# Ledger of designs, part 2: VHH binders against Large ribosomal subunit protein uL24 (rplX)

Target 1, 123 residues: Large ribosomal subunit protein uL24 (rplX), of Solibacter usitatus (q01wa3)
Amino acid sequence: MAIAKRKPAEPVRIELKKEDTVKVLTGRDKGKEGRVLAVNRETGKVLVEHVMMIKRHTRPNPGKQIKGGIAERESPINASNVLIVCPGCHKAVRIAHHIDKIAGGKARRTRVCRKCGQTLDRK

## First folded at step 6 (VHH)

Design s64 (from s62 with Y100T E108Y; framework vhh_brivekimig_d4)
Fold by ESMFold2-Fast, scan of step 6:
Structure s64 (fold): chain B 123 residues (1-123), chain A 122 residues (1-122)
Amino acid sequence: as target 1 above (123 residues)
Amino acid sequence: EVQLVESGGGVVQPGGSLRLSCAASGFTFSSYAMSWVRQAPGKGPEWVSDISGSGGSTYYADSVKGRFTISRDNSKNTLYLQMNSLRPEDTALYYCAKDTYDSSGYEYFDYSSQGTLVTVSS
């Protein structure tokens, strides 16, 4: 096995955040909808509830009172393979933006549904 | 304290080109995504373009896609916007902004500059 050092990947711009409902576009779970559990901007991947489920075998550990068995958990999926589901129109859509000025020369970017204009951000 | 100074605005005819610059200081420039935001006379602010910290990823509003190019020079702490095929509707004050996220995931544009005026008219 060769060991090579690599430059860390640059963080990718991801429009998704925790608690968004998304629909899977490709692969084993195509068509499934789920809630975003975590976003990893360094890898460009998201964890979606009940999506990309994998089985993990746990070894018994008597010293820690751990029972052996099989547990299921989500595996990361590329953010490019999911689309947000609009709470207003209930369709998988691309995200658009509005910005509002706030005090001190600052502005806030609000995510909106590209199809119906509904706000995607929680109030 | 974040300081951003825009320049390069001016008067140009439809179909013309212009290059905007933004000199940044007061933060680690290469660690932050940067944006261009514009505000047309009598209208609200509009997001124009984003660039990632190292410049590897760029994003554009549909209204400018294919016409504008965002870039940065991290050795000079400078952000650029190359504007081609300019249209009267591109007339606006242009601001550069530092991108940050709050704990709720909302994206904040941190700008306090005067902007640079771009006027597209015959």
Scores: ipSAE 0.000, ipTM 0.173, lowest interface PAE 14.3, mean pLDDT 75

Design s8 (from z20 with Y99T Y100F; framework vhh_7zox_3)
Fold by ESMFold2-Fast, scan of step 6:
Structure s8 (fold): chain B 123 residues (1-123), chain A 121 residues (1-121)
Amino acid sequence: as target 1 above (123 residues)
Amino acid sequence: DVQLVESGGGLVQPGGSLRLSCVASGFTFSSYAMGWVRQAPGKGLEWVSDISSGGSTYYADSVKGRFAISRDNAKNTLYLQMNRLKPEDTAVYYCAKDTFDSSGYEEFDYAGQGTQVTVSS
């Protein structure tokens, strides 16, 4: 009779960034590796290249020269269902952090592989 | 100038609790993400926890479920409630002010003296 209110999910810091290589842990695409195309921090989801492919029907629009047909595109997947692939050890790993002190009471946080210690941040 | 004054550290037995405080001045406290970082003897800095200007909280896996970060914007004060302390939590704890929003957090200011937490029998 009544729709129960959804409790808000616990806020989770998403450590993944665009251009990371990730491996899918569950579902139809389990075992696939792909590059992160986008991160949606509001929904906690990521778009991974060639992962969760769906067929979308596009209607023709002759006035705008839009060709109709079926196109495949990625669908978002929960960030919790993927793990970053370390460029050093090539394993799907949890992210740890290394902090470097910078002059003047400042520091920088760098993502590192929990298994081998290799830096995951580029540049 | 940014000023951060940490307090609340001390000697505690394993399984005990401590509450750290950080009084901030020199900036609009409510507008910045704040956090805690620590440095154990002989080790580098380790991130512990962050709280956004909007109140979203984030924790390192090593402390999740045991520590709780909070803020009181009316008092310009950041807190870290530490429960079920372990010897591995022994470190100098520093209050940190983020230089960017949570999505661009890569650098932070930690100009305070820190507060020593020692977990030992």
Scores: ipSAE 0.000, ipTM 0.262, lowest interface PAE 14.4, mean pLDDT 77

